VHH binders against E3 ubiquitin-protein ligase MYLIP-A (mylipa). Designs and how they scored, part 15

Target 1, 279 residues: E3 ubiquitin-protein ligase MYLIP-A (mylipa), of Danio rerio (Zebrafish) (Brachydanio rerio) (q6tem9r1to279)
Amino acid sequence: MLCHVTRPDAVVMEIEVDAKANGEDCLNKVCRKLGIIEVDYFGLQFSGSKGENLWLNLRNRISQQMDNLTPCRLRLRVKFFVEPHLILQEQTRHLFFMHVKEDLHRGHLRMCSEQAQELSALLAQAEFGDYNQNTAKYWYTELCGSEPNQTTINSIIAKHKALEGLSQASVEYQALQLVSSLEHYGVEWHWARDAEAQRLAIGVGPEGIAICRDDFSLVNRISYPIIQIATQSGKSVYLTVTKESSDSVVLLFKLISNRAASGLYRAITETHAFYRCDT

## First folded at step 4 (VHH)

Design L13 (framework vhh_7pa5_2)
Fold by ESMFold2-Fast, scan of step 4:
Structure L13 (fold): chain B 279 residues (1-279), chain A 123 residues (1-123)
Amino acid sequence: as target 1 above (279 residues)
Amino acid sequence: QVQLVESGGGMVQPGGSLRLSCAASGFTFSYYAMSWVRRAPGKGPEWVSTISGSGGSTSYADSVKGRFTISRDNAKNTLYLQMNSLKPEDTALYYCARETYTFDSGKEYFDYWGQGTQVTVSS
């Protein structure tokens, strides 16, 4: 079967796999064609019938997980984020950078104005090269996603000029260093509802789970050490946690579909296992 | 008092079929993934198959793919394993196990096991 695999940089790859292929067969073939040896950081996503963003289960057959196979539409995405100095290949860092750039555009990464200006200069250097007064205004307008005032633009220009001569690889490394210090670096977001049917954004990250309102304002943070067990049933995910005493409480998250609930459950368990360093 | 009770094992000739059942009690069955694990004579435990709490996803060991089917009936608190095209190497004690992600272990952990049901394939 033919799979159209979209990379984090929006380039689409055509990948042929056996009709009975598992998700890992496809992922390995994608990474092999890209020259990526660090396969463990990546996964494949697809869209569910209700618009869910779902991670392909790499151990299971592709045909048993997806409703539309003509063609099979997948997205190569970074599943586990690490600091840039731990990444061995420039190509791997580039794909991390492209993923982070999209998260910034979606408003999933929050930072102060100074950090935003520095990142904007790094993004401009990476995409357009050295500062050029004849084209710079157009670049900054496209990258900012908003209408920056002249003081902000002047600040970005000064920072962009300071990056003169730096390669795309060097600037992408610096951008990843900056964003890896942010609270939501490597956090994957899932839409859910609580026991009272209030809409929540659930952020699954290296250190734990963030429970936010639909505007991403933080309601609660649950670190992995206080979680005892996780279970998933139907459209619900359950976390048993301890905080104050030996008493436990059960947190319930209801998602739009059984697949979405399985997705959140796997995001939580696989993320914890990856960063525990005991797998 | 979590209890898992297997049944349906027996003797069968190569190429035959058997359906194993596991009756669960003492917990909310639908909240947990369930697995079948087997132990052949003189060998260690081998994972066979897992089914999610809702029944929406299943996985199988390479040795049984295409021959075995795991299923569950949450209304009856029962787990099943349909075994077709049985081979002598499928001879083992088959265990029903409850699978949960334990954060202390950092992986899926079988926290409760049944007593096992014997499957013998010979002629």
Scores: ipSAE 0.236, ipTM 0.615, lowest interface PAE 3.3, mean pLDDT 86

Design L14 (framework vhh_brivekimig_d4)
Fold by ESMFold2-Fast, scan of step 4:
Structure L14 (fold): chain B 279 residues (1-279), chain A 123 residues (1-123)
Amino acid sequence: as target 1 above (279 residues)
Amino acid sequence: EVQLVESGGGVVQPGGSLRLSCAASGFTFSSYAMSWVRQAPGKGPEWVSSISWSGGSTLYADSVKGRFTISRDNSKNTLYLQMNSLRPEDTALYYCAKQSYTFPEGSEYFDYSSQGTLVTVSS
C-alpha cells in the first residue's frame, strides 16, 4: 500500500508498505529513509472524518485505521518531546526544531515578549545566517507573523547580532533549549466537554493533565500520581482521581468522536508511560 | 506468572442474570485495579467495567450502567461481575483483565487470560 508521509518541513515522502503492515512498519521505514535511529520520539498523524488530529496506533494495521483510502495520508510529527541534550542525532534535533517552528507559526506556543524576541533571533540565524542590515527587518517581520514595533525590532537585531558565526545546528539547539523551558513544551491538546457540557482544552503533558477553559486559562491540574484508573467508553474518557487519602472522584470528558476519545485516552496513558521511564 | 481464570458464563434468555467470577493468582491482587472486557462475535474488544484496587471506585460503560455491578473480594483474590437485565447485544466472550495501565507503575496488563467465559443471551 502506498502512503504519502508529510514531514514537518512539508516535504512529502512516498512510502510503500505491505497491505497488512502495522503503523510501526511505516514509521520505521520513514525514519530509516531519514536516517533517524531515535524512532521512539516520533509518530504518524492522520485526519479523522470529523477533522480530528489522530495518532496512528503503531501496533495495529494501517488499513484498519485509515478508512482504506489510497494513498494513505500521514504526517510525521514529534509525539514525545524531550530536552535537546537527550537527543543524540542532529537530524532528530532538526525535526524537533521544524515541528516547533510549525507550532510557533500556528500560534500554539505561549511565551513572554522577551522569550519571543530571543526565539525570533534564533529562527532568523537558523534560516538566514548572520545579521545583515539591508534585509534583517524584512525577515523579522516575516518570522513574527505580525508587524513588530521599532523597539521590538531593535531588540531582535541586538540578539541576532550576538549570534554571529553560529551554525544552523547550534542555533536550532539553542531554540530547542529555549522552548523546552516553556510551561507547555511537550503538551498535547485535546478538545472536550465536561459533565455540564462546558468546553474544555485538556493538555496532556509529562507531569500530568491540565484542564483549561477554551481560552487555555488553567482550571485545574491533575498529576499522574493521583490518578487511579483511566478508561474510555464510546465518546467518553473517565479518570478516577484521589481527592483525599481514600476519597475518589470520577472526572468525565466527552469528545467529538469515539476516535477522539480513544486519542485522549492513549495520549494520557502513553505520555505517562513514556515520561515515567525517562530517567 | 500472572494467571486469571474466568467462570460463570452460560446461555440465558433476555432479561436473565449471570454472575461472572475471575480467580487471580501470580500477583498481589489487592494492589491492582481490575477490569472486565468483552468481545462480541465479529467485533473488537469493548471495555465493560473497572474497579479500583480497594473497591472504593467503579466505572461502567454506558451500555451496561444500571444493569451490571463490578465488585471484588481481596481476601479471596476474586473479581466479580453481576449482570442483570441481560440483552442479546450482551452476547460476548468476557475476559477479566488486570488494569491495562497503572499510573504509578506504568504497567500494561490488558489480558493474561486466553480462555474467557462465554455469555450467550438468546431465546
Scores: ipSAE 0.020, ipTM 0.314, lowest interface PAE 6.0, mean pLDDT 82

Design L15 (framework vhh_7ubx_2)
Fold by ESMFold2-Fast, scan of step 4:
Structure L15 (fold): chain B 279 residues (1-279), chain A 122 residues (1-122)
Amino acid sequence: as target 1 above (279 residues)
Amino acid sequence: QVQLVESGGGLVQPGGSLRLSCAASGFTFSIYAMTWVRQAPGKGPEWIATITSGGSTMRDDSTKGRFTISRDNAKNTLYLQMTSLKPEDTALYYCAAETYTFPTGTEYMDVRGPGTQVTVSS
């Protein structure tokens, strides 16, 4: 069967797999064609019938998970984020960079104005090369939620000029170093509702779960050490957490579908397993 | 109706191998962590291994080198490959659907099958 796999850089790859192929077969073929040996950082996403973003279960047949659309439409995405110095291949860092760039577009990464100015210059150097007044374009509004004034733009231009002569690979590495210092680096977002039916964005990250409003502003942070149990029932995910002294409380997240709830549950359990303290 | 049905047990000589199967029905198998547990006569249940929905495994150290847990989500089936079997491995083996605990990875078993008997004897 034919699969159209969209890369983090928006390039679509045509991948032919056996009709009985599992998700892992497709991911391995994608990574092989890209020259990537660090497969464990990546996964394949697809859209559910209710618009949910779902991770393809790599051990199950693709045809049993998709809505039987041809061609099969998948997105190659970074599933587990690590600091850039741990990544062995330049191509892997490039795909991390493209994924981060997409997250910035979606407002998933917030930073102070100083960091936003530096990152805007690095992004411009990576995309356009050395500063040129006729082509320069900056991402500042996506990075901190405010339009730049002329003083801010002039600061970004000065930073961009200072990067003159640096290669795309070099500035992508520097950009990843900067974003890896941000609180929401490596956080995967899920839409849910709480017990009061309030819409929430649930961030699953290396250190725990972030509970945010629908604009991604932080409401609460639940670190993995205070979580006792995660369970899923139908469209709901439950987390049992420890309060500072002896009491436990149950947090409830209701999602749009059983598949979305399964997705959040798997995101939480697989992310915790990947980032375990004693590994 | 939620069901787990184990098979593959039997009498085996010391040093032998067995592959146990657990067939799941009545629930979405692929989204649950699945566990193998055994219970020897006169002893409480002993956790052997858990495999998450994503395929990562957690295993008891005493059997880790001899037992391998795996799953086939397309067939709704859980497996336990047992090698180098010892008389001490004689027990009723059963599977359970489980939820995740953060310190250990498994603790909460909602559904359990009737089990399959493994006897290791000359």
Scores: ipSAE 0.145, ipTM 0.522, lowest interface PAE 3.5, mean pLDDT 82

Design L16 (framework vhh_lunsekimig_d3)
Fold by ESMFold2-Fast, scan of step 4:
Structure L16 (fold): chain B 279 residues (1-279), chain A 122 residues (1-122)
Amino acid sequence: as target 1 above (279 residues)
Amino acid sequence: EVQLVESGGGVVQPGGSLRLSCAASGFTVSDNYLYWYRQAAGIERELIASITSGGSTNYVDSVKGRFTISRDNSENTMYLQMNSLRAEDTGLYYCTAIRTYTFPSGTEYDYWGQGTLVTVSS
């Protein structure tokens, strides 16, 4: 069975697996071809018929999870984000950096102007190397995704000049250090509705769950220690959480499909399992 | 409160048929992924068949063509039609519909009924 696996840098890999292969078989083959031994940080995503962004269940056969399309279309993505000092391989850090770069362009990470300027300089150094007066104006316009004013450009130039001589690997590491301190680093977003059918954005991250309005303005934060139980039934995901000391409350999230609900449930449970200290 | 009640098991000769029922209360079968599991003596509980809320079905290779999973939304009940039964089909059959994960242990479980015993013997 032929799979087309798109990398975080948008390069498409052709991966041939057995017709009965599990998702893990495909992921391992992808990582092997990329020279990645830190497989546990990564997963494979696919699109559902209702526009859902779904993680492939690695224990189940690929053919049972996706529609009858061939080649099967998958995306290699970082599933579990960690601070850069915990990442052993340069190639792994590079793929984290590319994923983060995409998230920055999509507006999924919030930061102040100073941090944005520092990241723009790091992105420029990573992509184009040392500052060069003849080409610099093109770099900053493209990387910012908007038209920065001259004062902002001058600030970015100063920061870029300060990075002179640093390697791509070094500046990608610095970019990941900066980004790992941001509010939404490693947060995966799911669309849902509450009990009143109000549209919500649910962010699943290393420390817990963010409940936001559809403009991503924060409604509530739920850290994993205050969650007692997570349950998935049909299109619904339920969280039983501790509220005000010993009292508990049940939160309901209704998603567009059973697969979307299963996806949110798995995002919550697998993220908690990955980051918990318990064994 | 969620409750699942299995019924329809019994003793049957090889080549015979049985229809198992799973009556649900506290949730709606039409909105849920539903599963039949089997537990034989000395063997771990295994998934035999599943049905999605949309009606798509899946089976393990050993029962394909012999077993059929279905549901009746008006009766809030799921069924497993078992044909051409073999000695290796002997076991306790359970239905489940809910996945639950507990914090901080990370223990995951489904709600289980008492099961219904199927015995295929000469």
Scores: ipSAE 0.446, ipTM 0.777, lowest interface PAE 0.7, mean pLDDT 83

Design L17 (framework vhh_7sr4_2)
Fold by ESMFold2-Fast, scan of step 4:
Structure L17 (fold): chain B 279 residues (1-279), chain A 124 residues (1-124)
Amino acid sequence: as target 1 above (279 residues)
Amino acid sequence: EVKLVESGGGLVQPGGSLRLSCAASGFTFSDYAMGWYRQTPGKQRDLVADITSGGSTKYGDSVKGRFTISRDNTKNTVYLQMNSLKPEDTAVYYCAAIRTYTFPEGTEYETDYWGQGTQVTVSS
C-alpha cells in the first residue's frame, strides 16, 4: 500500500509498504529515507473518524488501525522529547527543531518575553543567517503573544546581531537547549472526562501526569512511582494510585473513542518506560 | 479546590508604593507560571507582569522599571512590588495561574485560574 507521510517541515513523502505491514515497518522505512538512526524518538500520527489525533501502534498492522487506507495519510512527529545533548545525530536534532518551531508557531510553549526574544533571534539566524537591515523586517517570528512593538523588535535585533557568524546547526542546538528548560517541553495533552463527566485535560510528560479541569485549573499531579496499576477498557482509562498515607484511589478517565482511550493508556505506559526504563 | 487570594491593595498617593501578595492553594504552585493582570472599568484585562516557576520575568511596557514580580515556591505565594505609582496605575489587580495546552484541534493559551481581584487606587 502507498502511505503519504508528512514530515515536520510539511513535505510529503511517498512510502510503499506491504499490505500487511505493521506501523514499525513504515516508521523504519521513513527514518531510513531521512538518514535517521535514532528511530525511538519518533512516531507516526493519523486522524481518527472523530477528529482524534492518534499515534499509530507500531507493533500492529496499519490496516487494522486506520478507517481509510485510500489514501493512507500519516504524519511523522517527535513522540519522546529529550534534551539536545542526548541526541547523537545532527539530522535528528534538526527534526526536533522543526517540530518545536511548528509548536512555537502554534503557541504550544509558554515562556517569558526575554526568552521569546532570544528564541526569535535564534530562529531568524537559523533560517536567514546574519542580521541584514534591508530584509530583517520580514524575518522575525512573533512569539510574545501580541504583535511586537518597536522596543521588542529592537531587542530582538540586538540579540540577532550577537549571533553573527553562527551556523544553522549551532543556533538550532541553542534553540532546543532553551526550549528544553520550559515546563511544557515533552508534555502530550489528551482531552478526557472524569467519573462525574467533567471535562479534563490530561498531560503526559517525562515526570508524570498532570490532571487539569476544563477551565484549565490544575486538579492533581501524579508521579509515575505512585501509579500502581494502569488499565484501559473501551473508552475508559483507569489509574490506581497510592497516596502518601498508603491509601489507594482509582481514577477514571473517559475519552471520546476506544482508540483515544488506548492512545492515552499507551502514552502513559510508553512515556514512563521511555524516560525511566529499567534494564 | 483551587484558590488564589490577593492582598495588599489600597489607596496610595502618586509616587507611593504598594506590595501585592497572592496566596495559592489547591494545586502544585511550582508547576505554574504566575502573573499579575489589571483591569480598569470598561476595558479588557492587561498583563502587568508574569514569572515562570524558575523565576524568569516579563513586564508590560508601562510598568518596566517601576514594578517587580517575585515568587516564593515554599510559601505558594507570588508578589508584585509596585513603586513610583501613577494615577494611570489605578485598576483592579488580578493574580493568575498560567498554562498552555495542546489539543488535537489546535493550541489553547489560557489563564487556568484567576483570583478575585484587589483594588489599587492612586489618587491625591
Scores: ipSAE 0.000, ipTM 0.117, lowest interface PAE 17.1, mean pLDDT 80

Design L18 (framework vhh_lunsekimig_d3)
Fold by ESMFold2-Fast, scan of step 4:
Structure L18 (fold): chain B 279 residues (1-279), chain A 124 residues (1-124)
Amino acid sequence: as target 1 above (279 residues)
Amino acid sequence: EVQLVESGGGVVQPGGSLRLSCAASGFTVSDNYLYWYRQAAGIERELIASITSGGSTNYVDSVKGRFTISRDNSENTMYLQMNSLRAEDTGLYYCTAGEIRTYTFPSGTEYDYWGQGTLVTVSS
């Protein structure tokens, strides 16, 4: 069967796989074509029938997970974020950088204005090279999705000029260093409701889980060491966590579909498994 | 902690009745399909009855008309009413909920959850 795999840079790859292929067969073929040996950082995403953004289970057949197979539409994405010094291949860092660039353009990255301006300058240097007065305004307008004001543009220009002579690989490394310092680096967000039907944003990251209101204001942080059990049951995800008195509390998250609940459960369990082996 | 605890098993003579209960804790059953399975000696575990979140029921042919599955969402419990019991109904009865899986920290052990079972013996 024919899979259309969209890269983080929006280029679509046509990947032919066996009709019985599992997700890892497709991912390995994609990574081989891209020259990527460090496959474990990456995954394939697809859209569910209710608009869910779902990770393909790499151990299971693709045809058993997706509603639409003609063509099979997948997105190559970074699933597990690590600091740039842990990444061996320049091409792997490049794909991490492209993912970060897409998240910035889509408004998915949360950072202060100063950090956003620094990142924008690094993105401009990586994509377009040294600052050029005649074209600079077009670079920054394209890179910043929010149509920045003139003061912001002037700040980005100053930062871009300071990067003169740096290579693409060097500034991509610096961009990843900057982003890795952010509170929500590597955090994947899921919409849910609590036991009282209040809307929550649940952030799953390397160190644990962030529970936020629908405006992303922080309610609670749950580090992995205080989680005893995670359970999925239908549309619900339950976390049994330790309180300070050695008591336990059960937290309920209700999601829009069984697939969405599976997605949150897998995000929590697979993230813990990935980073537990690292530590 | 997720638990499904079966109770109500025992020894009964042919033609007798038993009511099994399955109490859930650590999660709510209201949105789940609920199932009763039976494990007889030397036989693979088989699904004997199911009930959807909406209350629709299904039974294996050998128990249809004799067994009734029901749920009480307010008590977080499911039941199996067994009438006209036969020697062939002897076995361990297990409850489970659809699409339930558990991951334990920090070991990373993952499994689908099953109750411990309750023994039903139809003698003679």
Scores: ipSAE 0.431, ipTM 0.781, lowest interface PAE 0.8, mean pLDDT 84

Design L19 (framework vhh_lunsekimig_d3)
Fold by ESMFold2-Fast, scan of step 4:
Structure L19 (fold): chain B 279 residues (1-279), chain A 125 residues (1-125)
Amino acid sequence: as target 1 above (279 residues)
Amino acid sequence: EVQLVESGGGVVQPGGSLRLSCAASGFTVSDNYLYWYRQAAGIERELIASITSGGSTNYVDSVKGRFTISRDNSENTMYLQMNSLRAEDTGLYYCTAEIRTYTFTGSTHTEYDYWGQGTLVTVSS
């Protein structure tokens, strides 16, 4: 079976696996070709028929999870985010950086103007190298809005000049350090509705779950220690949560499909299991 | 409460046909994986047919080509159409639905099956 696996840098890899291969077989082959030994941080995504962005279940056969279209189309993505100092390989950090860069374009990571200016300089150094008046200026508007004022541009230029001589690997590390301090670093977003059919964005992260309105404004944060049970039945995901005074409440999330609900359930349970077992 | 109620069992001659029904209440059939199990006297229950929420079906080898599992989401009901019945098909037929849970304290997964009371199928001359 031929799989086309798109990397976070948009390069497509052709991967041949046995017709009965499970998701793990494909992921291991991809990581081996990329020289990545830290496989546990990564997963493979595919698109559901209702536009869902779904994680391939690594223990199950690929052919049982996807439409039998040849070639099967997968995306290599970071599934579990960690602090950059815990990442052993430069190539792994590079893929984390590329994933984070995409998330910045989607507006999922928010920061103050000072952080945006610093990150803009780091992104410019990573993409262009040392400051050059002719080329670097065009990239400075990416995080600071379409028309930043001259004071902001001059600040970014000064920061970019200060990075002179730093390698792509060094500035990518610094960028990951900066973004790892942001509220939504490593958060995966799922669309759902509550019991009253209000549209919500549910963020699944290392520390817990963020419940947001459809504009990503925060409604509530639920840390994993106060969650007792997660339940999935059909299109619904339920969380039983401890409130102040040891009372419990059940939260309902209704998703667009059984696959989407399974996806949210797996995101919550697999993220909790991953970070609970870490040092 | 979650309930499953089987019906349609009875006595039939070899080579005959029966259609079993499983009416669900307290949950939505369209959202669940659904199963038919069979239990003969003195034997453990065996899974004979399954249907996913998307309509994909699976059968144990002994009933392939003879039995057809289906669902009617508008009636919140699951069916098992049984053709070319044999003496060895005699047994109590159960329907069940699956619910997944995860307990955070132990990072443990459990799956619960909700079961009906069963409907008896007897194939005899």
Scores: ipSAE 0.443, ipTM 0.779, lowest interface PAE 0.7, mean pLDDT 83

Design g01 (framework vhh_7sr4_2)
Fold by ESMFold2-Fast, scan of step 4:
Structure g01 (fold): chain B 279 residues (1-279), chain A 123 residues (1-123)
Amino acid sequence: as target 1 above (279 residues)
Amino acid sequence: EVKLVESGGGLVQPGGSLRLSCAASGFTVSDNYMGWYRQTPGKQRDLVADITSGGSTKYGDSVKGRFTISRDNTKNTVYLQMNSLKPEDTAVYYCTAEIRTYTFDEGSEYDYWGQGTQVTVSS
C-alpha cells in the first residue's frame, strides 16, 4: 500500500509498505530514508473523521487504524521532545528544529516578545543565512505576527546581524536551546470539557499536565508524581490526583470522540512512560 | 474511582436460575463494552456474554439460549440472567469493562475486573 508521509518541512515522501505492515514498519522505512537512527523520538500522525490529530499505534496494522482512503496520508512528527544536547544526530536536531519552526508559525509556541524576537533572528539565519537588507523584510513578515512594529523589526535585525557567520546547524542548535527553556516545550494540546462542561485546553508535557481555560490561561499544573491513576472510558478521561497527603481528587475530561479520549489517554501514559527516568 | 461490585452468586440446583448483577461506579455503563467471563480452577477465563456500547450482544456457545445479558442505564448496572443452570456452569463469574487504567507508580496499564462471584450448581 502507498503512504504519503509529510515531513516537518512540508516535503511529501511516497512510502510503499506491505498491505499488512504495522505502523512501525512505515516509521522505520521513513527514518531509514532520512538517515535517522534515533527513531524513538518520532511518530506518525493522521487525521480522524472529527478533525482529531491522532498518533498511529506503531504496533498495530496501519490498515486497521486508518479510514478507508488511499493513499494513506501520514505526517512525520516529533512525539517526544528532549533538550538538544541529548540528541546525537544533526539530522535528528534538524527535524526537531523544523517541527519547532512549524509550531511557531502556527502560533503553538507561547513566549514573550523578547524570546520571539531572538527566535525569529535564529530562524532567519538558519533558513536565509546572514542578514541582507534587500531581502530581510520578507524573512520577518510571517515570523512575528502579521505586521510587527518598526521597533520590533529593528530589534530582530540587530539580533540577526549578531549571528553573522554562524552555520545552519549551529543556529538550529541555539534555537532548540532557546525553545527547550520555554514553559510549553514538548507540550501536546488537547481540547476537552470539565464536569461542568467548561471548555479546557489540556497540555501534556515531559513534566506533567497543564490545565488551561480556552484562552490558555493556566488553571492548574499537575506533575506526574502526584498523579495516581489515569482511566479512559468512552469519551472520558479521569485522573486521580493526590491533593494533600492521603487526600485524592478525581478530575474528569470529556472529549469530542472516543478516539480523541483515547488520544489524550495515550498522550498522558506514553509521555509518562518515555520520561519516567530509564526504568 | 472506577469500581465494579458483583452480586447474585450462590448455590443452586440443576435446572434452577440466578441473576448476577454488576453495579458500576466512576464511569457510565452505557458508554462501554461490558462483559461476563467465568473461570474454573486451572483454566483460563472464558467469555460468557458481552454487550457493546452500541448494545450488540454475544454469547459463548455453551450458554446460548440459556443466559441473557442486559443493562439498566438508570442503575448503571449490568445483569446476567442465567436460566436452566447445569453443573458445568459452576465457576467464578467476573464482570469486566473495557476501561483502560494506568498506574503512574508502576508505569503499567491494567484491565479492570470485578472481584468475582461464585456460582455453584450441584446435583
Scores: ipSAE 0.471, ipTM 0.775, lowest interface PAE 0.7, mean pLDDT 85

